VH-VL binders against q9h9l3. Designs and how they scored, part 48

Target 1, 176 residues: q9h9l3
Amino acid sequence: PRKMVAIDCEMVGTGPKGHVSSLARCSIVNYNGDVLYDEYILPPCHIVDYRTRWSGIRKQHMVNATPFKIARGQILKILTGKIVVGHAIHNDFKALQYFHPKSLTRDTSHIPPLNRKADCPENATMSLKHLTKKLLNRDIQVGKSGHSSVEDAQATMELYKLVEVEWEEHLARNPP

## First folded at step 19 (VH-VL)

Design Ef12
Fold by ESMFold2, look of step 19:
Structure Ef12 (fold): chain C 176 residues (1-176), chain A 122 residues (1-122), chain B 107 residues (1-107)
Amino acid sequence: as target 1 above (176 residues)
Amino acid sequence: EVQLVESGGGLVQPGRSLRLSCTASGFTFDYHYMDWVRQAPGKGLEWVAEIRNKFNSHTTYYAESVKGRFTISRDDSKSIVYLQMNSLRTEDTALYYCARDEFDSGYYFDYWGKGTTVTVSS
Amino acid sequence: DIQMTQSPSSVSASVGDRVTITCRASQGIRSYLNWYQQKPGKAPKLLIYDASDLQSGVPSRFSGSGSGTDFTLTISSLQPEDFASYFCQQANSFPRTFGGGTKVEME
């Protein structure tokens, strides 16, 4: 079978008034949850708003962070040719300035069978935190220091595994 | 060009210690898992130990036959992995290979060094 | 520990022959099975990972198949450089374990 990874990113605010979301951390895990990549990333533009309550990013993380261009090259090398799983994953790809083939993309925020398992409306947009609590009986994004992209990527992979056989068969019958 | 070069093997008496080194080049060392695998003369391959990358806290794993006697470690700044072998026994006699462990799909040893020979004999 | 039973232990073959080597795991290992080639005095070389994926630079005459407990390495047309020992290895769980090896030799 085709190789599968899960990704999650944390963003900071750049541009006027910090409204542009720029990549500041990226984590990638394999099918078993082992971490292939986890780096803090220095955006090419000035950081206006660290968004620490959600991102977990602080000034100290940027001191030795990998410049965006280098990090993007490292990340895309890992993603190329693989099925990439994420939650609301278009935001992650946008922050990477990257388009991944739709046929190789899996978005846990848009999988009707996953919502059904959670006793939620099939086409509702559900948060990663909510799905993880209902389906994995785990609390993620807990505490006062922001999200962990490693924790979130691992949770995303475990959620996908719950519907993997059913959803892969669906996609085979209904190519994007 | 990926290269792994082992050193530190030799002839030692039972109960003594040796430290093996494996110097790595040509890849992002601190992103990879590293393993030791050994091969006794005329025998098959036996996995010995693994040390994981910096993103997985350098977690270590050992074969039962070496647990408590051998310690795998790494220095990411020098791109070196070590195997400290204490309380050596005659059954530890083998050619010891350093291997790079890829884990993007399953886990597999995609590059191997040439090995360094350890002989434990009185 | 997952025991890997590899057969045959040796095979005599000629250039051009199709060679098949089997490997059985004592319990299910999904597709986490790798194949290595080893020539005398040399380190093992990865041929196949994840049961069926061909490592870069390995000739297409090598192929792998199987899942669960039963796995096969096939050399479709043996070449002079293919006389060597072959090992399977499971990576489903710790400890990582190897089959006993198969020596492919000239008849």
Scores: ipSAE 0.778, ipTM 0.901, lowest interface PAE 1.1, mean pLDDT 93
Fold by OpenDDE, look of step 19:
Structure Ef12 (fold): chain C 176 residues (1-176), chain A 122 residues (1-122), chain B 107 residues (1-107)
Amino acid sequence: as target 1 above (176 residues)
Amino acid sequence: EVQLVESGGGLVQPGRSLRLSCTASGFTFDYHYMDWVRQAPGKGLEWVAEIRNKFNSHTTYYAESVKGRFTISRDDSKSIVYLQMNSLRTEDTALYYCARDEFDSGYYFDYWGKGTTVTVSS
Amino acid sequence: DIQMTQSPSSVSASVGDRVTITCRASQGIRSYLNWYQQKPGKAPKLLIYDASDLQSGVPSRFSGSGSGTDFTLTISSLQPEDFASYFCQQANSFPRTFGGGTKVEME
């Protein structure tokens, strides 16, 4: 059986006008929600927009942040060989400049049984916040201080666990 | 190479205190949980305590037999885990191992020190 | 607490023999079961984690199986260096608990 982890990343804006999304924080939790990794990450390029309202990232967090290359190595070591669960996870992988095998990836933003359980259209893309509220009766991403990537990763894992059995069976019958 | 080196063991009388230390090297110490496991002479293994990493608020867990008497702590800057043992009893006599706890795919002790001996006797 | 019942407590075997050790949990522990080897005067060594995953560097003659409450450690062909004590350990709940151990002795 494959081991499972959940990941959530926060990004800041770099490049011209801050339009490039660069990794600034990464959180990884195990199946039980224990935090395996949670580091602030220093992008290789100058940060133009911290996107604090959403990312929760502030300038002070970058003072002792882990350089991107080092962090990427640490993160990839954790992810290698595991089933990786995330929400809209393609954004996280893009920021990491890493792509996990599709067969070992689980995106909670694209799991029809999960949406069905939440009384949402099966083929709709629902937010992590919405699904977490509906299915876990928990509020995440509240306030103006930005997101907590640890909280989001934990919520993502818990959501997936709700549909794990049926979804894994589905994937076994319909490999990506 | 991962290394764990325990120290602080010795002979003490019941009711006294002793502090064990475990110095870690060869890995990112502050990323790992650390545990103490003890083994009485000629007996099996008994889990004593666990302290989690900085990402998990250094949360601690204890065996019932040592709750209220033992305290596990860590200094990540020095890569050391401690076991403060108070109100020692004769049944605390054992070889005390420090173990690194891996928790990415289950929870298991993948590295152990050589242990330090604690003898409680009147 | 979860009690781990390990059997047998001792087994006599010869080099080349197949050795099987069992561990039963008093309640379900999913796959959070580890196996350790301990030689006299030495610290325990991890063999198997999460019921069936072989620790790096451990010979393939060691294998683990089981889930829920019943688990097995198998040595397919016993080697001279395998005479030792073996312990199972559950990591499903606190307190962490070990089996009573199995001593594999030379016949």
Scores: ipSAE 0.924, ipTM 0.953, lowest interface PAE 0.5, mean pLDDT 96
Fold by OpenDDE, fold request of step 20:
Structure Ef12 (fold): chain C 176 residues (1-176), chain A 122 residues (1-122), chain B 107 residues (1-107)
Amino acid sequence: as target 1 above (176 residues)
Amino acid sequence: EVQLVESGGGLVQPGRSLRLSCTASGFTFDYHYMDWVRQAPGKGLEWVAEIRNKFNSHTTYYAESVKGRFTISRDDSKSIVYLQMNSLRTEDTALYYCARDEFDSGYYFDYWGKGTTVTVSS
Amino acid sequence: DIQMTQSPSSVSASVGDRVTITCRASQGIRSYLNWYQQKPGKAPKLLIYDASDLQSGVPSRFSGSGSGTDFTLTISSLQPEDFASYFCQQANSFPRTFGGGTKVEME
């Protein structure tokens, strides 16, 4: 049996107009929510937009931030061989410039049983915030300080655990 | 190569204090939990304390037998974990191991030091 | 506290023998069970983690099985270097606790 980790990343805007989403923080938690990794990451290009309201990233966080190439190596080492759980995880992988095998990926934004449990349409894309509130009765991403990738990763793992048995059985019968 | 080197052991009288150190090298120290495990002469292993990494607020856990007397701490800048032992008792006599605690695929001690001997005797 | 009952406390065996050591937890510990080997005058060495995962560098003759409360360490074919003490350890709850140990001795 494979081990599970949950990942959540925060991105800042780079490029001439700040439209490129660059990795600026990455958090990884184990099955129990213990934090395996949580680093601020320095993009290779100049940051144009910190997107602080959403990302929680500020200029001061970049002073001792881990360079992207180094961070990417650290993160990939943790993810290799694991079942990786995330919410809208394609964005995280894109920012990491890495793609995990589909068979080892779990995206809580695309798990019909999870939506059903939350009394949402099975084929709808619900936010992590909404699902967390509905199913865990917990408020995340509150305030004006931006998101906490640790909090989001932990919530993601907890949500997945609610449907783990059913979903893993489904995937076993219907391999991606 | 991962290395853990304990120091600070010795002979002390009951009621005295002793501070153990464990110097780590060969890995990213501040990413890992660190534990102390002791072994009394001719006996089995007994977990003593755990201190978690910087991502987990350096949270500490203690065995009931040492709670209130022992304090585990760490200096990530020096890659050292400490065990401050106060109010020592004869039953604290043991070889004290420092262990790296891995928690990515369960929780386990994958590397151990050679230990440092603590003898509490009147 | 979770009590770990390890059996047997000692076992005499010969090279080539199959050796089985059991560990029972007083309550469910899921798969958070590790096995360590300790030779005289040496620090413990991790053999198995998470009940059944073989630590890197450990010979394949060692295997772990079980979940919940009952766990087993198996040495499929005992080698001369395997005469040692073995300990199970639960990592499900605090305090972390070890089994009493099993000494594997030469017949």
Scores: ipSAE 0.946, ipTM 0.964, lowest interface PAE 0.4, mean pLDDT 97
Fold by OpenDDE, fold request of step 23:
Structure Ef12 (fold): chain C 176 residues (1-176), chain A 122 residues (1-122), chain B 107 residues (1-107)
Amino acid sequence: as target 1 above (176 residues)
Amino acid sequence: EVQLVESGGGLVQPGRSLRLSCTASGFTFDYHYMDWVRQAPGKGLEWVAEIRNKFNSHTTYYAESVKGRFTISRDDSKSIVYLQMNSLRTEDTALYYCARDEFDSGYYFDYWGKGTTVTVSS
Amino acid sequence: DIQMTQSPSSVSASVGDRVTITCRASQGIRSYLNWYQQKPGKAPKLLIYDASDLQSGVPSRFSGSGSGTDFTLTISSLQPEDFASYFCQQANSFPRTFGGGTKVEME
């Protein structure tokens, strides 16, 4: 059995009109929620929109931020060989410009048994905030200060653990 | 290459204090948990203390035998972990190892220093 | 505290022998069990972590198994350099605790 980590990233807007999502923070936690990685990351291009209300990223966080290429190397080292759990994780991987093997990826936004437990339609895409409240009775992403990628990664791991046995059996019978 | 080098051991009388240091190199120090493990002469291994990394608030844990007397701390800017030992007792006599604590796939000590000897005797 | 009972305390064996060391936890520790080798005058060396994962650089003749309370370290074919002491260690709870150790001696 492979080891599991959970990842959550925050992105800022770069490029024309800030429509390009660039990695600005990445958090990784282990199976128990201990934080393996949590760094602010400096995009290679000029930041047009910090998206602070959602990302929690401010200009001051970029002063000593880790350059993207360096951070990417650090993150990939942690993820290599692991089962990576995330919520809508394709966005995180896109921002990282890295794609983890599908067979080693777990996306809590696309796990029907998880939605079923939350009394949601199995094929619907529910928010991390909603699932966390419904299944863990915990409030995340509260206030106007933006998201906490550590908090979100920890919640993601805890949600996955609720359906781990069932889902891993399903995947074993139906490899992606 | 990962290296851990302990220092600060010596001979002291009961009730006295010592501060051990462990200088780390060859890896990103502030990303890792650090632990102290001791071994009395001719005896087995005994876990002493753990200090977690900057992402986990440098949280500390101690063996009951040293609680209130020993303090583990770290200086990430210097890649050093410390063990302040106060009110030393004869039973604290041991070789003290510094160990790097990995926690990505369980929790384990993958690198150890050579140790520094602490002798408490009247 | 979680008590780790390691057996046997010592074992005499010859080169080529299969050696088995057992570690029992006083309560469930899931897979958070590590095995270390220690030679005289040397620091411990990690062999197995998370019950069954082989540390990089460790020979494949070493293997770990078990979960919950009962764990086993196996040396499939003992080599001359394997005569040493071995310790199990639980990392499920604080305080971290070690087994009493097993000394593997030459027959």
Scores: ipSAE 0.946, ipTM 0.964, lowest interface PAE 0.4, mean pLDDT 97

Design Ef12
Fold by ESMFold2, fold request of step 23:
Structure Ef12 (fold): chain C 176 residues (1-176), chain A 122 residues (1-122), chain B 107 residues (1-107)
Amino acid sequence: as target 1 above (176 residues)
Amino acid sequence: EVQLVESGGGLVQPGRSLRLSCTASGFTFDYHYMDWVRQAPGKGLEWVAEIRNKFNSHTTYYAESVKGRFTISRDDSKSIVYLQMNSLRTEDTALYYCARDEFDSGYYFDYWGKGTTVTVSS
Amino acid sequence: DIQMTQSPSSVSASVGDRVTITCRASQGIRSYLNWYQQKPGKAPKLLIYDASDLQSGVPSRFSGSGSGTDFTLTISSLQPEDFASYFCQQANSFPRTFGGGTKVEME
């Protein structure tokens, strides 16, 4: 079996009116939830909106943050050649300015068997928080102090494990 | 090039203490788990202790035979792993290896130092 | 503690022979089984991790198989540099534990 990791990112607002999403934290965990990477990342552009309510990012986190170019190199080295699991993972790859091969990408927001286990329509887009509560009986992203990308990456891996055998077999028969 | 260099071994009497050091280079030290593994003369391998990376709170684990007597620690700024060995016994006599513990798929020791010898004898 | 039983303790073989070493865990360890080679006076060298994954730079004549409790290391065609001791090691649980080793020696 190919190595598998889960990723989650937090973004801040850059560009005009803070509308551009720029990477400000990235967490990567192994199959067992051990943390392979968890760094605050300094965007290459001025931060206009920290988006703290959702991102958990504050100005003090940026003081010693790893510059984006350096962090991207570290992150891509970890991801290369691996199955990467995420939730709405296209946003994470966009913030990384990176495209991971579709055959090695798993998006828990787009897995019909996972929705079925949660008693949701197979084509519905379900939040990570909702799936985690329904299928793992756990509360994540509690309160308004922001998300933990470590917590979210760990939850994403546990959700994927619930359907891993079925979904990997499906993908082997139906390559993306 | 990944390098692990152990030091601090020697001959000591039972009940005494030694501190081993492992100096690491050529990789991102603070992202890795680090372990000590020992080998008594002419014997097999015995895992001793593990210390995890900064992202996992530097959590430590010990073999039962050393728990309470040995302490593993690390200084990420210097890229050094330590093994403080107290209340040494003759059965602690071994070549002590420092190992890099990779954990991207399972857990495995992908690089080893040459080891440092500890001899505990009256 | 998970006990790792390795067999045989030694094997005499010739260059070109197929050599098989087995390792059995006292309880399930998933695929978290590693194989190391050790030559006299040298540190162990990782050959195979996660039961079947070949470490970079290790010749393809080495292969690993198994899951759960029963694992095998195979050398498809023994070379002169392969005379050494081999150890399995489980990484599923603490404490990490090694098998007793297998010495592969020249007939």
Scores: ipSAE 0.830, ipTM 0.913, lowest interface PAE 0.8, mean pLDDT 94
Fold by ESMFold2, fold request of step 20:
Structure Ef12 (fold): chain C 176 residues (1-176), chain A 122 residues (1-122), chain B 107 residues (1-107)
Amino acid sequence: as target 1 above (176 residues)
Amino acid sequence: EVQLVESGGGLVQPGRSLRLSCTASGFTFDYHYMDWVRQAPGKGLEWVAEIRNKFNSHTTYYAESVKGRFTISRDDSKSIVYLQMNSLRTEDTALYYCARDEFDSGYYFDYWGKGTTVTVSS
Amino acid sequence: DIQMTQSPSSVSASVGDRVTITCRASQGIRSYLNWYQQKPGKAPKLLIYDASDLQSGVPSRFSGSGSGTDFTLTISSLQPEDFASYFCQQANSFPRTFGGGTKVEME
């Protein structure tokens, strides 16, 4: 069978006025939610805005963080050849400076059957927090201390499982 | 090249203790689950214990037959897995293997050491 | 605990024979079943994981199938180096449990 993992990343602001999103944490989980990877990552450019309220990243996390080039190599080794599930996953791949095959990519922010299960319009873009609350009866991303990319990746995998059979069949009939 | 080397086996009397070590090399040790599996002379395989990686809080699991007597632990800085075996019984006599537990698709022991022999006899 | 019932316990076979070994779980284990080969005095060697995935370096004459409770290891054309013991192992639940083994012997 095809191996499946879920990924979530946290980004900080780099570049002029901190507007560029650079990878500062990445978490990868297996089908059962076991954590395959969870590291803080030092961007190659100066951090202008830690975005801590959402990212959970603080200066202290960068002291022993894995340099981006090394972390990217570790992460891509895990992702290669696998179905990768994420939420708004384009942003994660952009931060990784990486293009995963579309046939092996699953984005829970763009799955109409998942929205239908949440009693939402099929074309609406729902946040991970709201889908998780509605479909899994769990609160994630609570408070102003930042997100946990581990918990977010785990939630993303559980959401995908709710529609996995239907969506995999759809993709088989409609190859990207 | 992945290498697992067990040590610390020996002949002991019932009620005594032994500590097994498994020294790992050739892979990112702190990212992997590690297990102990034993095989009594002329018998089949019996899973003993598992310790998970640093990202999963080094959570431990034990076979019922060893629970409360054995403790699995790891030192990620030295790439070593330990099995502390207390209150040993004759039924614990076996060749003890250290195994790497891959968990990217199911859970499976993809590399095994040669094992270290524990003999518990009066 | 999930009991793994492996059959037959022994097979007498010749080079070139097709050998089939079965493993039955007492409860559903999804596809979380592994197969190992063990020769006398040696550590087990992984052949197949996740019911049907062939481990790197394992010859294509080995194959696995099944899901749920019933699983099969097949050796399509037995070679001299395949005379060994074979064990199934479930990884769906703790404790991990092994089948009793199948010894494949020369006729």
Scores: ipSAE 0.822, ipTM 0.908, lowest interface PAE 0.8, mean pLDDT 94
Fold by ESMFold2, fold request of step 20:
Structure Ef12 (fold): chain C 176 residues (1-176), chain A 122 residues (1-122), chain B 107 residues (1-107)
Amino acid sequence: as target 1 above (176 residues)
Amino acid sequence: EVQLVESGGGLVQPGRSLRLSCTASGFTFDYHYMDWVRQAPGKGLEWVAEIRNKFNSHTTYYAESVKGRFTISRDDSKSIVYLQMNSLRTEDTALYYCARDEFDSGYYFDYWGKGTTVTVSS
Amino acid sequence: DIQMTQSPSSVSASVGDRVTITCRASQGIRSYLNWYQQKPGKAPKLLIYDASDLQSGVPSRFSGSGSGTDFTLTISSLQPEDFASYFCQQANSFPRTFGGGTKVEME
């Protein structure tokens, strides 16, 4: 499969004390950064903590949000059969209640050549904000009004493209 | 089942206007890019215009030959794409296709309507 | 504008023949090249997108290759339903542009 998309999700707190992370926004972009999907999503459970400082999610966004079951179907249709790029992407798949094949998954938080380009330890887990500033000379997630999942997905794709040839060759030699 | 049905073609004099419509069904219309492509009788294909989805601000693009004269628009609530064609010229005579533009890997027209014929002559 | 030069303009072939059609771009277009089939009185049908990816429902006898400026469409064993016109189209830049077409005819 050579189709490649990038995904980023924002979560809110559900469950006891708002400690469970539930999907409340998902953005998917193509290789050139065009937006394939960008919806606010209503979790099936009561929202205890909007986590607005990080998620950017407010009560008003939930008024017309797509119910989780419907949104999941829309998202999985886009992801199926594609290479999916994300940052700490396990959390996104967990919130989607979805397993994506490891051979089609790319996680910019765990790519040693990317860390090396940023003059970071090769096995360190680096934030998206840090990598984007170092390697793309761009500030994302500015201020305390929350993240943009579109902006973050676009940055993730641009970061992956910096190491795409090397990393795809590595994975071909070392299948997951 | 994906369907695209064009309408609004006809015979008009140079300098007149026409409005084409493309009614879409069987897919999530507001998530897709939509294009118009035309084919003059016995000739090849010419891209005319594109309108992007709601997530990309419905941004529009035009072939130079139609820029300033044609306007592409969409009504996502009705699943309709329009092509407003002003100041028509004889060289605009063609079969006009509506196409769905997929953009998950490159950009490509995976479904086409049957087209609607526009004839511009005196 | 990126000009797409397609050759040959026509080819005469028999069922079972291998047919190769070429398309050259005036500038690099990465892999953003598509191939369409068109029969008389019908809308174009997508065969290949992104240079080499086969559209769903298209027989595996169709294949595409190339990158940059030079691209090919190959029909490995021509079938009766493959007599048609074929167009390449670049999607790297606006305006999107098509090749002049290749008519594949029965001998």
Scores: ipSAE 0.819, ipTM 0.904, lowest interface PAE 0.8, mean pLDDT 94
Fold by OpenDDE, fold request of step 23:
Parts: sequence; C-alpha cells; structure tokens
Structure Ef12 (fold): chain C 176 residues (1-176), chain A 122 residues (1-122), chain B 107 residues (1-107)
Amino acid sequence: as target 1 above (176 residues)
Amino acid sequence: EVQLVESGGGLVQPGRSLRLSCTASGFTFDYHYMDWVRQAPGKGLEWVAEIRNKFNSHTTYYAESVKGRFTISRDDSKSIVYLQMNSLRTEDTALYYCARDEFDSGYYFDYWGKGTTVTVSS
Amino acid sequence: DIQMTQSPSSVSASVGDRVTITCRASQGIRSYLNWYQQKPGKAPKLLIYDASDLQSGVPSRFSGSGSGTDFTLTISSLQPEDFASYFCQQANSFPRTFGGGTKVEME
C-alpha cells in the first residue's frame, strides 16, 4: 500500500478585496502524526485580510515566512506519490495551485462511512471539528486564536485511520 | 550531495566525558531527525539516540544503556548534531555513526557518516 | 524492548546464488523494518526501508518482504560486491533495535 500523509493549510486573503485565498501556512503529518512539514508561507501578493480568527495567521508570522514558490516546491516534494489525506482538501490544493491525483486523494469531508460512524448523514459535509469531537472525543479549533494546521492535520489523519480499511476497499472496488 | 561528518572521538578513561559532533550538509538539516548509532569493535549496530526536527520540538529518545549519561542535541543554525557523553564506560567503546533519519515513508536511516571512534579504557 | 532475531548469523554463498536473510521481531512492528548493508571498514548503507521499499540507487536484485514479526531480505543473484554484513532494524518503537547481523561470505 502507498504511504499516507495528511495535510492542512491555512489561507489568508489577497487581491483587491481580499477574496483570493492564498496559502499562508501548511502542515503535513505522516501516518503516525509526526510533523513532516509546518511552515508559514509568504504569498506572492499583498495580504489584505489575515483572517486571523480562522487562520491563526498574524502579520508577525510573515516576517520570516517561506516564499510561496519555495514552499510549494517543498510541499509538492513531500506529497508526490503519496496518498494525501485532508479535510475539504480541494481548498488546500487550490491554495497550493496543485492538483493531486484523485485516486491518491482522501477527503475526510466526503467519506460516507466516516459520517455514518459519527452518526451523521452520510451525504452531509461535516466539519473537521465536529467529526473530531464525535469520533476522537477531542476538541480542536477552540478559542479565538485560529486554527492549528498541525492539530487539524493530525486529527484528519486519525479520523481517516478509523475508516481506512473499509474506505480503501471501497475505493479499490470503485476507483474514482 | 548529502554529507555527514562526525568528529570528537578519542581515547578517554572511564568516568570521563566526551562530546561528539556531526556536521551535516547537502540537505535541509532542520527538517530531518538525526540519530547516533554505534558499533563496538567486531560487533553489530546499536542505536544510541534520536533527536527530532524543529517541527517535532526536538524531542529526544535514548537507548537504555546511555540514558542519564548521554545527551543528544542539535544546532540547526549550524547543521550540527551533538552527542554529549558523560560518565563513560568501557562498554561505550565503539565507532559512533551519525545518521539522517527519514520519516515520510516509515522511519529509516538513509545517510550515514563515516563515524568517529570512541575508546574508553583505563 | 523489541528484540530482533536475525538469521542466519553467517552464510557462505557463491556469485549468482540466491541469498535469503530473515529477521524476526519479538512483537509486531507493522512494516517498520529496514535493511542495511555494511562492508568492512565502511558505514552501513540503507537497502530496504518500510519492509519492502527499495532505496534509490540500490540494485533491484535486493528485495524485502514481510510484515508484523517476520521479515526477509533476498538477494536474487549474489554479486561480488554483495559480500558484506547485513542488518535489519525495527523502527516501530523505541528503543530502535537492530538484528544481530548476517555475514554473507564467499564460499
């Protein structure tokens, strides 16, 4: 079986109205939750909205942040060839301006067995926070300090591991 | 090219201290775990210690045989990992290797230095 | 601690021979098992990681298999440069531990 990593990114707002979501932090963990990567990332464009309440990103984090192009290279190197697990991962890939093969992507926001296990509607999109609380009995994204991408990536991996066997079998029978 | 160069080995008497250094180059040092592995003359390999990267709080692990006596540390700004060896014993005599520890696809030592010799003898 | 029992301790073989080395863990280590080659006077060299993944640059005649507690390193056709010592190493738990080694020598 292929190696798995989990990713979570934090984005800030760029562009004229701050509506463009630009990568500002990326965390990647291995199957065991060890952090492979966790860097603040400097967007190529001026940050209009740090979205701090959600992103946890502050201006001070950008002082020594890794330039986007460099960070992207580092991240892609880690992701290449891996099964990449994320929650609503399309947002992360969009921010990375990268598209991972669908067959090697696992989105915990779209895994019916995971929702079922959490006593949620299978076709509903549940938050990482909710699933983590329900299935792992752990509180994440608490307070007003913003998300921790490391914490979120680790939670995502742990959630996936709960349904890994079943879901991988499903995917084997029903390739995306 | 990845390079690991150990130094600091020598001949010491039991009870003395010695500090080994391993200078790394050719890769992003602070992204990798670093380990020390030793090999007594004519014997097999023995893991000594691990220090994790900056993302994992530089957490350290030790073999039972060296706990309380050895300390692994690192200076990411210099790309150096250290092994402070205190209260040395004759059984600590070995060639000490520095190794880069990858953990993206399991955990393994993909690069090794040439080693530095530590001899503990009265 | 997880004990790694490696066998045989030594094996005599000829060029072209198939050589098999086994490593048994005292408890389950999943696939966190690595194989290293060491030649006299040289540092160990990684051959196989995660039980079966071939390290870049290592000849394809080397292969690893196994999971859980029993693992095998196979050299499909022994070459002159393969006469060396080989070590397995578990990376499932701390302390990390190595097998006792296997010396592959010329018959």
Scores: ipSAE 0.946, ipTM 0.964, lowest interface PAE 0.4, mean pLDDT 97

